# Designs tried in a protein design chat: VH-VL binders against Glutathione S-transferase TCHQD (TCHQD). Part 13

Target 1, 266 residues: Glutathione S-transferase TCHQD (TCHQD), of Arabidopsis thaliana (Mouse-ear cress) (o80662)
Amino acid sequence: MQLYHHPYSIDSQRVRLALEEKGIDYTSYHVNPITGKHMDPSFFRMNPNAKLPVFRNGSHIILDTIEIIEYLERIAEVSSGIEDATFNREVVEWMRKIREWESKLFTLAHIPDNRRLYVSKFLRMVVIARMAESPDLASAYHRKLREAYDTEDKLKDPGALRRSKDHLLRLLDEVETKLEGTTYLAGNEFSMADVMLIPVLARLSLLDLEEEYISSRKNLAEYWALVRRRPSYKKVIGRYFNGWRKYATLVKTWMFVRVRSLLRKY
Key: E = the ipSAE of ESMFold2; O = the ipSAE of OpenDDE; V2 = 0.75 times the mean of E and O plus 0.25 times the DockQ between their complexes.

## First folded at step 4 (VH-VL)

Design f5a (from f5 with heavy chain T57Y, light chain S93D; framework fv_lutikizumab; at its last look DockQ between E and O 0.68; V2 from the best seeds 0.00; counts 0 for: pae E 4.8 > 2)
Fold by ESMFold2-Fast, scan of step 4:
Structure f5a (fold): chain C 266 residues (1-266), chain A 123 residues (1-123), chain B 107 residues (1-107)
Amino acid sequence: as target 1 above (266 residues)
Amino acid sequence: EVQLVESGGGVVQPGRSLRLSCSASGFTFSSYWMSWVRQAPGKGLEWVAYISSSGSYIYYPDSVKGRFTISRDNSKNTLFLQMDSLRPEDTGVYFCARDEFGSGSYYDWFDPWGQGTPVTVSS
Amino acid sequence: DIQMTQSPSSLSASVGDRVTITCRASQDISNYLTWYQQTPGKAPKLLIYAASSLQSGVPSRFSGSGSGTDYTFTISSLQPEDIATYYCQQYYDYPLTFGQGTKLQIT
């Protein structure tokens, strides 16, 4: 089993948390989307959406985060001698509800415009270079180039960010209410619903928004303190977000983009 | 000055009960997770229990699960450990400790510690 | 449970010596390790957290390093007040577990 992922990708974190919680071993391949590695032809042929993560088991490739987690649930139960494995209904409902909140626009809106635009220009140049290198993929790369411009337009729409913030607030209010009566999101046992939520809270922490979104909700704040004590969190997210590693990774990534752009190596 | 002061230790016979208290001062007690750690005579440290800031989350290792109960009263800045069905192997000095919030959300190290209260279980 | 093994169980050194204590975990703990100093008759004192981060107010002669399963604690120039038992502790998974301790004596 192989996983193509990045430590700061929310969906990558979800799949990696599921793998760690279930004790499933896999071969790790890092793909940094900020540096354009997700646009390399070999990766792009596997996933024309150019999104992370990509899960592979032999010839079987799974691209959807929830489908990957469901597949891992079946693997874990088969290896334990259980023939029929199904998620609890409440777990599935929470997973889909949490997935419906799109993190990309919200995240980009909290990055300073000058840095975001610089990286966006670099990524567009990477796409253009890949189109020239692999003419057979030109139509798919043209689609990615158009999507990049569409994303910049959405970031100029004040209504889009407001709707994203309102969606997140409603989601977190529902979570706060549920946590009044339960230890974890779908009951008193840790589940894949928590796996879906934890990276959202980590993203808010990374953006220095804990006070506004987490600390203001008593039960959610205590839940956040609890889930950060899990070994899966510590291995998948904690080691990259805590202390100097948080800043070092971001600075090194930005410097890589600057150097490659200056040298015209896309 | 941040302080933790334990009390309630003593000598008890096997099968009896004992209740330990830990009085906290100099910090906002209700904001911190708390733990109990014990040390048998001439031996090393052994973690006994934690309790979250509101008391909603509690954990015990198998060695004390079902016999010990950790609790807290935030209005009185006090942490408790109720020890039932005591065994000779429960003998030791019992420390209360604050779970420190560290840079980048590190947890589960202890600072400060109380001075400890001795518990002896003998027949 | 994660088992923590310290070596040596005891050691003797002279003032000014470089002292090294090792701690091995039964599995990868991803640097979620602390070091405590316990002076006879007193509570433990935190010296190092996250395997290599020095606690505020702790002298710079103390340091930690390591990764995965193998970790090291070092005193670069031993002082008389450093006579104590030293413990490593993992905080990667519950139950939290400590090493058996290393008793340091000055000769």
Scores: ipSAE 0.536, ipTM 0.807, lowest interface PAE 2.5, mean pLDDT 86
Fold by ESMFold2, look of step 5:
Structure f5a (fold): chain C 266 residues (1-266), chain A 123 residues (1-123), chain B 107 residues (1-107)
Amino acid sequence: as target 1 above (266 residues)
Amino acid sequence: EVQLVESGGGVVQPGRSLRLSCSASGFTFSSYWMSWVRQAPGKGLEWVAYISSSGSYIYYPDSVKGRFTISRDNSKNTLFLQMDSLRPEDTGVYFCARDEFGSGSYYDWFDPWGQGTPVTVSS
Amino acid sequence: DIQMTQSPSSLSASVGDRVTITCRASQDISNYLTWYQQTPGKAPKLLIYAASSLQSGVPSRFSGSGSGTDYTFTISSLQPEDIATYYCQQYYDYPLTFGQGTKLQIT
């Protein structure tokens, strides 16, 4: 099994957490979306939406996070011969509720405009170059270009940003209330509902927003401390968020983008 | 200056109980997870238990599960270890340790440690 | 449980020598490893966390390296005050476990 992902992608983290919690071996391929690598024709043919993660098992390619997790559940059940009681109706309901919150708009709104616009321009130029180089894929690249402009328009809409923030606040309040009665989100045992939530909290931590969104909620704050002690979290997220590693990734990414822009080699 | 001071150790016969205390100062005790770690005479270190900042989450290794109870009183900045059904293999120095998985920490290591309180279980 | 094996169990070295202690985990611990120094009669003191990061106030002669299952602690130039027992600890999964210790003496 193969997973094309990036350590800072929320959905990539969700799938990797599921893999680690179920003890499923996989081959990891890092694809950095800020560098435009996900727009290379070979990758784009496999993944026409140019989104991460991409899960592959032989000829079977799955792009939807919840569908990937359901597939992994089935594989683990067949391998162990044990039905997983922690993947039930309540778990699925939480997974869908958490997915409904749009993290991309929220994330981009918290990035300095100069840096965001520079990367946005770079990525649009990459798409344009790929259209010129691969005419057979032009319609798919054109759609991706349209999506980039749509995102830029949403960032100019204060109402869209407010609705995204308000949605997150309501979600976290609901989680806070649920955690009053249970250790984990869908009961007293760790489940795929927690796998969906943890990367949301990690994104808030990455954006330096823990105090505003997590620490203000007593149950959520202690839940966040509890789940970070899990080996799956430490391997999938913790190692990429600690110390110099976060800054080393930023420096490498910026150098790549800067060099490619200066050389006009997209 | 962050300080941890253990007390309550002593000599006791097998099957009896002891209650250890750890007084904390120099930091916001209620923001940190805490642990007990023990060291048998001339031997290595063994982690004994942790307790979350609110006391809601507690974990024990199999060697002490069911016999030891960790607790805390955040109003008095005090950590406790109730040790029941003591065995000779529980003999050692018991350290109170601040778990760096507290406020702002992302690592599961111990800094600082107390100086320890000796416990001897013998007939 | 993740077993931590230190090597050697004891060693003697001269002032100025380079000292190396190894720690092997029974599984990949992804650099979630600390090194402690315990002077006789005292509590352990944290020296290194995350396999290679020095704690504040620790002399630069101490260093750590390694990855996966294999980790190394080094004293570049041994000093008389370094007489102690050294322990590695993994913090990847519970229960938290320590190596058996390495007793360092000066000849």
Scores: ipSAE 0.351, ipTM 0.730, lowest interface PAE 4.8, mean pLDDT 85
Fold by OpenDDE, look of step 5:
Order: structure tokens, then C-alpha cells, then sequence
Structure f5a (fold): chain C 266 residues (1-266), chain A 123 residues (1-123), chain B 107 residues (1-107)
């Protein structure tokens, strides 16, 4: 089994957390979306939406995060001999609810404009270069370009930004309410619902928004402290986000993008 | 100054109960996870119990599970350890320790520690 | 449970000497390791967290290093006040576990 992912990708973190929680071994491949690696023709052919993560088991490729997680649960069940035919409905409902919030716009809105615009321009140039190299993929690359421009337009729309924020606030409030009655989202046991939420909280922390969004909620704050104590979190997210380390990858990536831009090597 | 002061230690017979207290001062007690750690005479340190800031999450090692109960009263800045069905192997100094909350990066190291309260279980 | 094994169990050194204590975990603990100092009759004191981060107020002669399963605690120049037992502790997984301790004496 192979996983194409990036440590800072929310959906990548979700899948990796699931893998660790289930004790499933996999081969890890890093694909940095900021450097445009996900736009390479070889990768793009198997994943035209250019979203991370990509999970591969033999000839079977899964691109959807929830589907990957469900697939992993099935693997774990088969391995354990426990034939549970039905996914817990509550778990699935939470997974879907959490996924409804798209983090991209929110994240980008919290990045300094100069850096955000620089990377955006760089990625557009990368896509254009790839289009020239692989005409057979031109249509799909065009779609990605359109998406990039759409994203820029949304970032200029205060209404869109507010909606994204409000969506997050509602989600966190629902979580807060739920955690009043249960240890975890779908009950007193850790589940894949938690796997979906944890990377969201980690992102907020990364953006230095922990005080505003997490600490302000009593149950969520304790929950956040609880889940960060799990080995899976420590391995998947903690090692990258702890202390000064959270900037190391970003600085490296930024330098790489700047150098390539200066040299016009896309 | 951050301070932890343990009390309630003493000499008891096997099978009896004892309740330890830890008084906290110099910090926002209700914001921190707390632990009990014990040390048998001439031996090393053993983690005994963990409790979250509000008391919602509690953890024990197998050695004390079912016999010990950790609790807290945030209004009084006090941590408790109810010890039931005491055994000779429970003899030692019991320390109250604060878990460092940090900036959210690392957890479950202890700073500071109280001076400890001695517990002796003997016939 | 994660077992923590310290070595040596006891050590004697002279003032000014470099002292090294090792701690080995039964599995990879990814630098989730602390070092404590306990002087006789006193409570443990935090010295190092995250395997290599020096706690505020702790003298710079103390340091920690390592990765994976193997970690080291070092005193660059031993001082008389450093007579104590030193403990490593992992906080990678529950239950939290300590090394058996290293008793340090001055010759």
C-alpha cells in the first residue's frame, strides 16, 4: 500500500492518522503541492484533480479521503477477524459533517498577501508549463487554472470569507456541545470521526488561531489536549508542528519556490 | 510562585483507605492537567494517575486501577487521591505534579512537583 | 507499556568532569522524553523536555540529545550541587513510564 501525501495537507493528515490508529503499514511518498509537484504529469494522470492524498493498494486507487478511511477500516476488520458489516452511523455522519467545511479558503485568507500571491502565481506558471509539456492533459490543466483564478476571486469576496468562518464556528460549536456528553465525537471511544476533526484543530493551531477558536471552548480545549496525547497524533502531526519545527518545512518550501521563480524554471 | 503542597499521608494497615490532598497556588489551577506520581523507598518513580483540567478525562496504570481515584476541586485549587484497598507495595512518597500545558506542542511532563507526602502500608 | 532503561545505575565522577547518562526506550518514542533531577529528600525537578530542550532556569551545563529509542543526558562540567539521582521519562504513550534512575556521586 502506498500513500501520496504531504504532512501539512489536512486530508493527508486524516488518512495518516487512520493508518496509524489501525496499525496498517504503508509506503509514504511526499508530494508538495506548494512546489507544484502534484502537477507533474505522472502524478496528474492518476489524479487529475491534483488533490492529496492518493491511496494505492495494488491496482486499486482511491482519491476520496472518506473512502480511503472506510477502505482502511475494512482492511482492519478483515485482519482482526471481526466481521462488522455496518459502519457506525454516527461516525459516518460526523465524518461527512466535518468534511463539509473546506479549509482551503480559510487557510489562504490567513496567509500574508505577498506570500500567498507569490505562490499562487508560481503555481499558475507551473500549470502552464505542464500544459505545454503534456498536451494530452491540457483540458485537465485548464480546469486547474480556472480553479486557481476562482480561488483568487473568492479571497477578494468578504462574503465568501465570512461564510467560511461562520461555517467553522458552527462546526466547532456543535463539537463543543457534543463533547459535553461524550469523551469523543461519536461516543466514548476514539473513532474515525475524531480522525477527521483533529487535522482541523491542528490547522487552527498552525495558523496561531488556537486561542480564538479552541481555547475559548472549554470542552474542545480539553479534547484537543486529549487527542494530542495519542501516539498517532505525535507521529503524524506533532513531529511537524511542535515548536520551531512547524516553520522548517514552510521555509524550505518557500525558498524553493523563490529560487525556481527567479530562474523561471517551472 | 507556583507551589504544590501534599498532605494526608500516614501509616495504615493493608486493606484500609487513605485520602491524599494537594493544595495548589501561584497559577490557574483549573487550566492544568494534574498527576500523582509515587516513589517507593529507595526506588524509582511511578506514575499513578492523571486528570484533565475539568476532571473529564482520567487515566490510571493497571497497578492502581480500580483501587485509586483521582479527583479535583477547582474552586478550592485542590487535587485529591482516594486510595482504597491499600497494599504494602503502595508504600512510598506520593507527589503531586502539574502537567505543563505549553503552547500546545508537548504534554505530560511534570513541572513543578510537590515535596510529597509519605504513605506507609504495613501490618 | 514502554520500558525505559537507564545506564549506568550509578556513577561516580570528579568535579569538572563530563558526565553522560543514557536512556533507551523499548520502542521509538520520537523525542517525547524528559530528564529529571532529584536530590536526596527532595522532589524531582525538570531539567530537559522534548529530549533536548533545556527548561528555563536550568544551568547550561545540562543538555540532552538523542532520537528514536536512544537518548543521552550530559553534564558538561560536574558541580558539587549536581549530586542527585537522574530519571528519564517518556510521554509518548500511556502509561507514562520512568527509567530506573541513575545515582550520581562525586568522588
Amino acid sequence: as target 1 above (266 residues)
Amino acid sequence: EVQLVESGGGVVQPGRSLRLSCSASGFTFSSYWMSWVRQAPGKGLEWVAYISSSGSYIYYPDSVKGRFTISRDNSKNTLFLQMDSLRPEDTGVYFCARDEFGSGSYYDWFDPWGQGTPVTVSS
Amino acid sequence: DIQMTQSPSSLSASVGDRVTITCRASQDISNYLTWYQQTPGKAPKLLIYAASSLQSGVPSRFSGSGSGTDYTFTISSLQPEDIATYYCQQYYDYPLTFGQGTKLQIT
Scores: ipSAE 0.752, ipTM 0.881, lowest interface PAE 0.8, mean pLDDT 93
ESMFold2 (binder alone), look of step 5: mean pLDDT 91; pTM 0.922

Design f5b (from f5 with heavy chain T57R S105D, light chain S93E; framework fv_lutikizumab)
Fold by ESMFold2-Fast, scan of step 4:
Structure f5b (fold): chain C 266 residues (1-266), chain A 123 residues (1-123), chain B 107 residues (1-107)
Amino acid sequence: as target 1 above (266 residues)
Amino acid sequence: EVQLVESGGGVVQPGRSLRLSCSASGFTFSSYWMSWVRQAPGKGLEWVAYISSSGSRIYYPDSVKGRFTISRDNSKNTLFLQMDSLRPEDTGVYFCARDEFGSGDYYDWFDPWGQGTPVTVSS
Amino acid sequence: DIQMTQSPSSLSASVGDRVTITCRASQDISNYLTWYQQTPGKAPKLLIYAASSLQSGVPSRFSGSGSGTDYTFTISSLQPEDIATYYCQQYYEYPLTFGQGTKLQIT
């Protein structure tokens, strides 16, 4: 099994948490979207949406995060000899609810404008360069270029950010209520619902929004402290997000983008 | 100044019970996870229990599970350890310790520790 | 349970010496390791967390390094006040487990 991912990708974190919780080994390939590596023709041909993660098992390619997790759940069940293949209804409901909140706009809105715009310009130039290098993918790259401009337009719409924030607040309020009676999101046992939620909380922590969104909710704050104690969290997220080490990756990425842009190499 | 002060230790016979207390001051007690750690005479450290900030999440190692109960009263800034069915091997100094909020993003290192309260289980 | 083994169990050194203590975990703990100092009759004091991060207020002569299963604690220039027992502790997996301790004496 192969996984194309990045430590800062929420969906990548979800799949990696599932793999660690289930004890499934895989071959890891890092693809940094901030430097435009997800736009490289070889990766782009595998996934024209240029989204992470990409899961491969032989010729089988799975691009949807929940479909990957469902696949891993079945593998784990078969390996342990368990023939109870009925997904818990509440787990599935939570996974869907959490997936409905899209983190991209929210994340970009909390990046300083000067750095966000600089990186956005760099990535558009990378897409244009790749279109010239691989004419067979020109249509798909053109679509990604349009999406980049659409994203910038959404970032200029204060209503879009407000709707995203409101959606997140409603989601976290539901989580807070559920955690009043249970240890984990779908009961007292850890489940794939928690796998979906943990990276959202990690993103809020990364953006220095923990006090506003997490600490203000008593049960959610305690849940966050609990899940960070899991070995899966420590391997997948903690290793990369531990205090100062998160800044090392960001600094290197920023310097790479700045140097490449300055030299006009895309 | 941050302080943890244990009390309630003593000498008891096997099979009896003791309740240890840890009084916290100088910090927002209700925001921290807390642990008990013990040390047998002339031996090393052994972790005994943790409790989350609200008291709803608790863990024990097998050596004390079913015999010890950790609890807290946030209104009194106090942590408790109820020790039932005590055995000679439970003899030691019992420390309460605060999970450090801190630098980096990891938990389960302890700072500060209380001075410890001695428990002797002997016949 | 993750077993933590320290080496050596005891050592003697002179003031100004470089002292090294090793801690080995029975499985990969991904740098989730602390080092504590315990002077006789007192509570332990946190020196290092996350394998290599020095706790605020702790002298810079103390340092930690390592990865995977093997970790090292170093005192670059031993001082008289460093006479103590030193413990490593993993916080990768519950139950939390400590090494057996290394008793340091000055000659």
Scores: ipSAE 0.280, ipTM 0.686, lowest interface PAE 4.6, mean pLDDT 85

Design f5c (from f5 with heavy chain S103E, light chain S30D N31D; framework fv_lutikizumab)
Fold by ESMFold2-Fast, scan of step 4:
Structure f5c (fold): chain C 266 residues (1-266), chain A 123 residues (1-123), chain B 107 residues (1-107)
Amino acid sequence: as target 1 above (266 residues)
Amino acid sequence: EVQLVESGGGVVQPGRSLRLSCSASGFTFSSYWMSWVRQAPGKGLEWVAYISSSGSTIYYPDSVKGRFTISRDNSKNTLFLQMDSLRPEDTGVYFCARDEFGEGSYYDWFDPWGQGTPVTVSS
Amino acid sequence: DIQMTQSPSSLSASVGDRVTITCRASQDIDDYLTWYQQTPGKAPKLLIYAASSLQSGVPSRFSGSGSGTDYTFTISSLQPEDIATYYCQQYYSYPLTFGQGTKLQIT
């Protein structure tokens, strides 16, 4: 089994948490989207949406995060001697609800404009270079270029950001209410619903928004402290979120983009 | 000044009960997870219980599960350990400890520690 | 449970010596390891967390290294006040477990 991912990708973190919780081994491949590696022709042919993660088991390629997790649940159930796949409606409902919140616009809105625009320009140049390198994929790369401009337009729309923030607030309020009666999202046992939520909370922590979104909700704050004590969290997310290592990783990535841009190497 | 002060230790017969207290000062007690750690005479450290900031999440190792109960009163800045069905092997110094927050992360290392309170279970 | 084994169990060294203590976990703990110093009759004191990070206020002669299952604690130039028992602790998985301790004496 192979996973193409990045430590700071929310969906990558979800799949990696599921793999760790289930004790499933895999071969890891790092793909950094800020440096444009997800636009390399070999990866792009495997996933034309250029999103992370990508899961492979032999010739079987799964691109959707929830489908990957469902596949891993099936593997784990068969290995544990369960004849029938267990279907927990509440777990599935939480997974879908959490996935409905799109993190991209929210994340980009909390990055300083000067750095965001610099990276955005760099990534557009990478796409243009890849179009020249692989003419057979030019149409698909043109689509990605159009999507980049659409994202820029949404960042200029204060209504879009407000709707994204409102969606997140409603989601977290619903989570807070559920956690009044249970230890985890779908009951007193850890589930894949928690796997979907944990990276959202980690993203808020990464953006220094814990006080506003997490600490202000008593049950969510306690839940966040609890889930960070899980071995899966410590291995997948925790090791990348300490003070200096967090800054070292972000600075290194930004310096790479700056150097490549100055050399006009895309 | 952050301080933790344990009390309630003493000498008890096997099978009896004892309640330890830990008084916290100099920090917002209600924001921290708390632990009890013990040390038998001439032996090493053994973690015996933790409790979340609200008191709703609690964990014990198998050695004390079913016999010990950790609790807290955030209005009084006090942590408790109720020890029932005491055995000679429960003899030791009992420390309360605050679970430290790392920068950007919450971890399970202990700082500060209390002075410890001795518990002796003998006939 | 994760078992933590320290070596040596006791050590004698002279002032100015370089002292090394090792801690081995029964499984990979991914750098989730602390080192504590305990002076006789006192509470333990945190020296190192996350395997290699020095706690604020702790002298620079103390250091930690290692990864996976094998970790090392070093005192680069032993001082008289360093006479103590040293403990490693993993915080990767519950229950939290400590090593048996290494008693350091100065000769």
Scores: ipSAE 0.027, ipTM 0.618, lowest interface PAE 7.6, mean pLDDT 85

Design f5d (from f5 with heavy chain S52R, light chain N31D S93D; framework fv_lutikizumab)
Fold by ESMFold2-Fast, scan of step 4:
Structure f5d (fold): chain C 266 residues (1-266), chain A 123 residues (1-123), chain B 107 residues (1-107)
Amino acid sequence: as target 1 above (266 residues)
Amino acid sequence: EVQLVESGGGVVQPGRSLRLSCSASGFTFSSYWMSWVRQAPGKGLEWVAYIRSSGSTIYYPDSVKGRFTISRDNSKNTLFLQMDSLRPEDTGVYFCARDEFGSGSYYDWFDPWGQGTPVTVSS
Amino acid sequence: DIQMTQSPSSLSASVGDRVTITCRASQDISDYLTWYQQTPGKAPKLLIYAASSLQSGVPSRFSGSGSGTDYTFTISSLQPEDIATYYCQQYYDYPLTFGQGTKLQIT
């Protein structure tokens, strides 16, 4: 099994948490979207949406995060001799509800404009270079270029950010209510619903928004403290988001983009 | 100024029970997870029990599972350890310790610790 | 359970010396390791967390390093008040486990 991912990708974190919780081994391939590696033709042919993660088992490629998790659940159940077990209905409902909140616009809105615009320009140049080098993929790359401009337009729309923020607040209020009576999101046992939520909370922590979104909710704050103690969290997220270590990764990435841009290598 | 003070230790015969208490002051006790850690004479540290801020328990090591029960009373800023069916190997100094999380932090560590209360299980 | 093994079990050094203590985990603990100092008859004191982060108020002569299964604690210039027993502890998984301790003495 192979997973193409990045430590800062929410969906990558979800799949990696599921793999760790189920004790499934895989070969790890880092694809840094900030440096444009997700636009490399070999990766792009596997996933024309250029999104992370990408899961492979032999010739079978799965691109949707929930579909990957469902596949892993079936593998784990079959290897344990459980042939008719399925996801609990409440777990599935939470997974879909949490997936409906899109993190991209919210995340980009909290990055300083000068750094975001510099990276955005670099990524557009990478796409343009790949279109020239791979004529068979030019149409798909052109679509990605249009999507990049659409994202910039949404970032200029205060209404779009407000709607994203409102959606998150409603989601977290529902989570807070559920956690009044249960240890985890779908009951007293850890489930794939928690796997979907944990990276959202980690993203809020990474953006220094814990006070506004987590600490203000008593049960959610206690839940966040609990899930951070899990070995899966520590391995998948904790080691990349702690203190100076998170800044070191960002600085190295920015220096790479700056050097490549100055050398006009895309 | 944060302080933890243990009490309830003493000398007891094997098979009997003891209840340890830890009185907390100088911080919002109800916001912190708490632990008990013990140390046998001339030996190292051994974690005994973990409890969430809400009062639910996390885990016990096999050496005390089924015999020890950790609990808390947030209204009184007090942590308890109920020790049943005591054995000679339970002899040691029992420390109360605070497990701290900060905003944006992934760390959990013991700071501060109480001064400890001695427990001796002998015939 | 994750077993923590410290080396050496005891060490003698002179004031001003560089002192090194090692801690080995039976499995990868991803830097979830602390170092404590315990003077005789007192409670342990946190010195280092996350393998290499110095606790507030702790002198800069103390440092930690390492990754995976192998970790090191160093005192760059030993002072008389540093004479104590030092313990490593993993907080990667339950049960939380400590090393056996390293007793540091002055010669």
Scores: ipSAE 0.013, ipTM 0.575, lowest interface PAE 7.6, mean pLDDT 84

Design p1 (framework fv_daratumumab)
Fold by ESMFold2-Fast, scan of step 4:
Structure p1 (fold): chain C 266 residues (1-266), chain A 120 residues (1-120), chain B 107 residues (1-107)
Amino acid sequence: as target 1 above (266 residues)
Amino acid sequence: EVQLLESGGGLVQPGGSLRLSCAVSGFTFDSYAMSWVRQAPGKGLEWVSAISYSGSSTYYADSVKGRFTISRDNSKNTLYLQMNSLRAEDTAVYFCAKDRYGSYYEFDYWGQGTLVTVSS
Amino acid sequence: EIVLTQSPATLSLSPGERATLSCRASQSVSSYLAWYQQKPGQAPRLLIYDASNRATGIPARFSGSGSGTDFTLTISSLEPEDFAVYYCQQRSDWPLTFGQGTKVEIK
C-alpha cells in the first residue's frame, strides 16, 4: 500500500490518522504542494486534480479522503475478522458534514498577503512550466491554472470569506453540543468521525486561533486536550506541529520558493 | 419516496455504443455510492460497475473493463453508464442500484431496469 | 475474484415448510454478505445485509447466519409470496460478486 501525502495537508492527516488508528502499514511518499511537487507530471498523471493524499494498493488508486478511509475500514475488518461499529450512520453523517467545510480559503485568508501572493505566483509559474514540458497534459494544467485564479478571486471576496468562517462556526457549535453528552464525536468510542475533525482543530492551532475557536467552547477544549494525547496524533501531527520544527520547516520552504522564484526556476 | 429510473436502453448492433442514465429522487444522491448490475435473459445477477458518492473512485467487472465507463452528475441527480464496443453477451436488463448506507455496496433500492439488446 | 456458490440450485417445498439456502465463498468474506429476493419481472429486493441483519420492512421469518465462507438464509415458514429466486452477494473485495441463485419453487 502506498500513500502520497504531506504532513501539513489536512486530508493527508485524516488518512494517516486512520492508518495509525487501524494499525495498517504503508509506504510513505512525501509530496510538498508549496514547492509545486504535486504538479510534477508523474504525480499529475496519477491525480489530475493535483490534490493530496493519493492512496494506491496495487493497480487500485483512490483519490477521495472519505473513500480512502472507507476502504481502510474494509481492509482492517477483513484482516481482523471483526466488524467495526465505527461506520455506523452517525459516524458517516459527521464525516460528510466535516468534509463540507473547505479549509483552503480559510487557511489562505490567515496567511500574510505578501507571502501568500508570492507563493501563489510561484505555483502558477510551476503549472505553466509543466504545461510546456508535457503538452499531453496541457488541458488538465489549464484547468489547474484557472482554479488558482478563481481561488485568488474568492480571497478578494469578503462575502466568500465570511461564509467560510460562518460555516466553521456552525460546525464547531454542533460539535460542542454533541460533546456535552459524549466523549468522542459519535459516542463514547473513538471513530473515523474524530479522524475527520482532529486535523481541523490542528489547523486552527497551527494558525494560532485556538483561543477564538477551541478554548471558547468548554467541551471542544476538553476534547482537543484528550485527542492530542493519542499516539496516532503524536505521530501524524504532533511531531510536525510542536516546538521549533514547524517554524524551521516553514522557513526552509519559504526560502526554497523565494530562491527558485528569483532564479526563475519553476 | 425513493425512486430510481433507468433509461437509454434499446437495440444496438455488435460494436455499437449506448449510454444509460439513471435519474434519482427521494434521497441525497451525492451521499451514496451507486452501482450498475445486469441480468441476461433467464440468467442470474452480474455486478457491472460501481462509483463512489463523489465520483472519484470507479470500479469495473473484468468483462466490461476498458469498454464501459461509469460516471455521475451530482448536480443533476443522475448516474450514467457509457457502453462502447458492445458484444452479444452484453445483452441484459441493466439495473441501477443505490448503496444501503453510503459506501457499503449492499443495495437497498433498485430501479426497474432497462433492456439492452445487442443483436444484428 | 471471490466466487459465491449457492446450493441447492432449486429447492422444491410446500407453503408452511422451512427453507434453508446456502452460500459458500471461495475465500473468507468475514460478515460482508447480503441476501436478495427476486420475483419474475421485478428488480431484486434486499432481505439481509452484513450476514444477519434484516433490512427495513422484511418479515421476521427471514433470518441470515454465518461468517467467513459459509452462510445460510433461513425462511422459517414459507408464505406463497416467498416463492422466488434468492441471491447472495459479497462486498468484502472487488469485484463485487453474486451467487448464481437458488430458486425456491412450489412442490
Scores: ipSAE 0.005, ipTM 0.448, lowest interface PAE 12.8, mean pLDDT 84

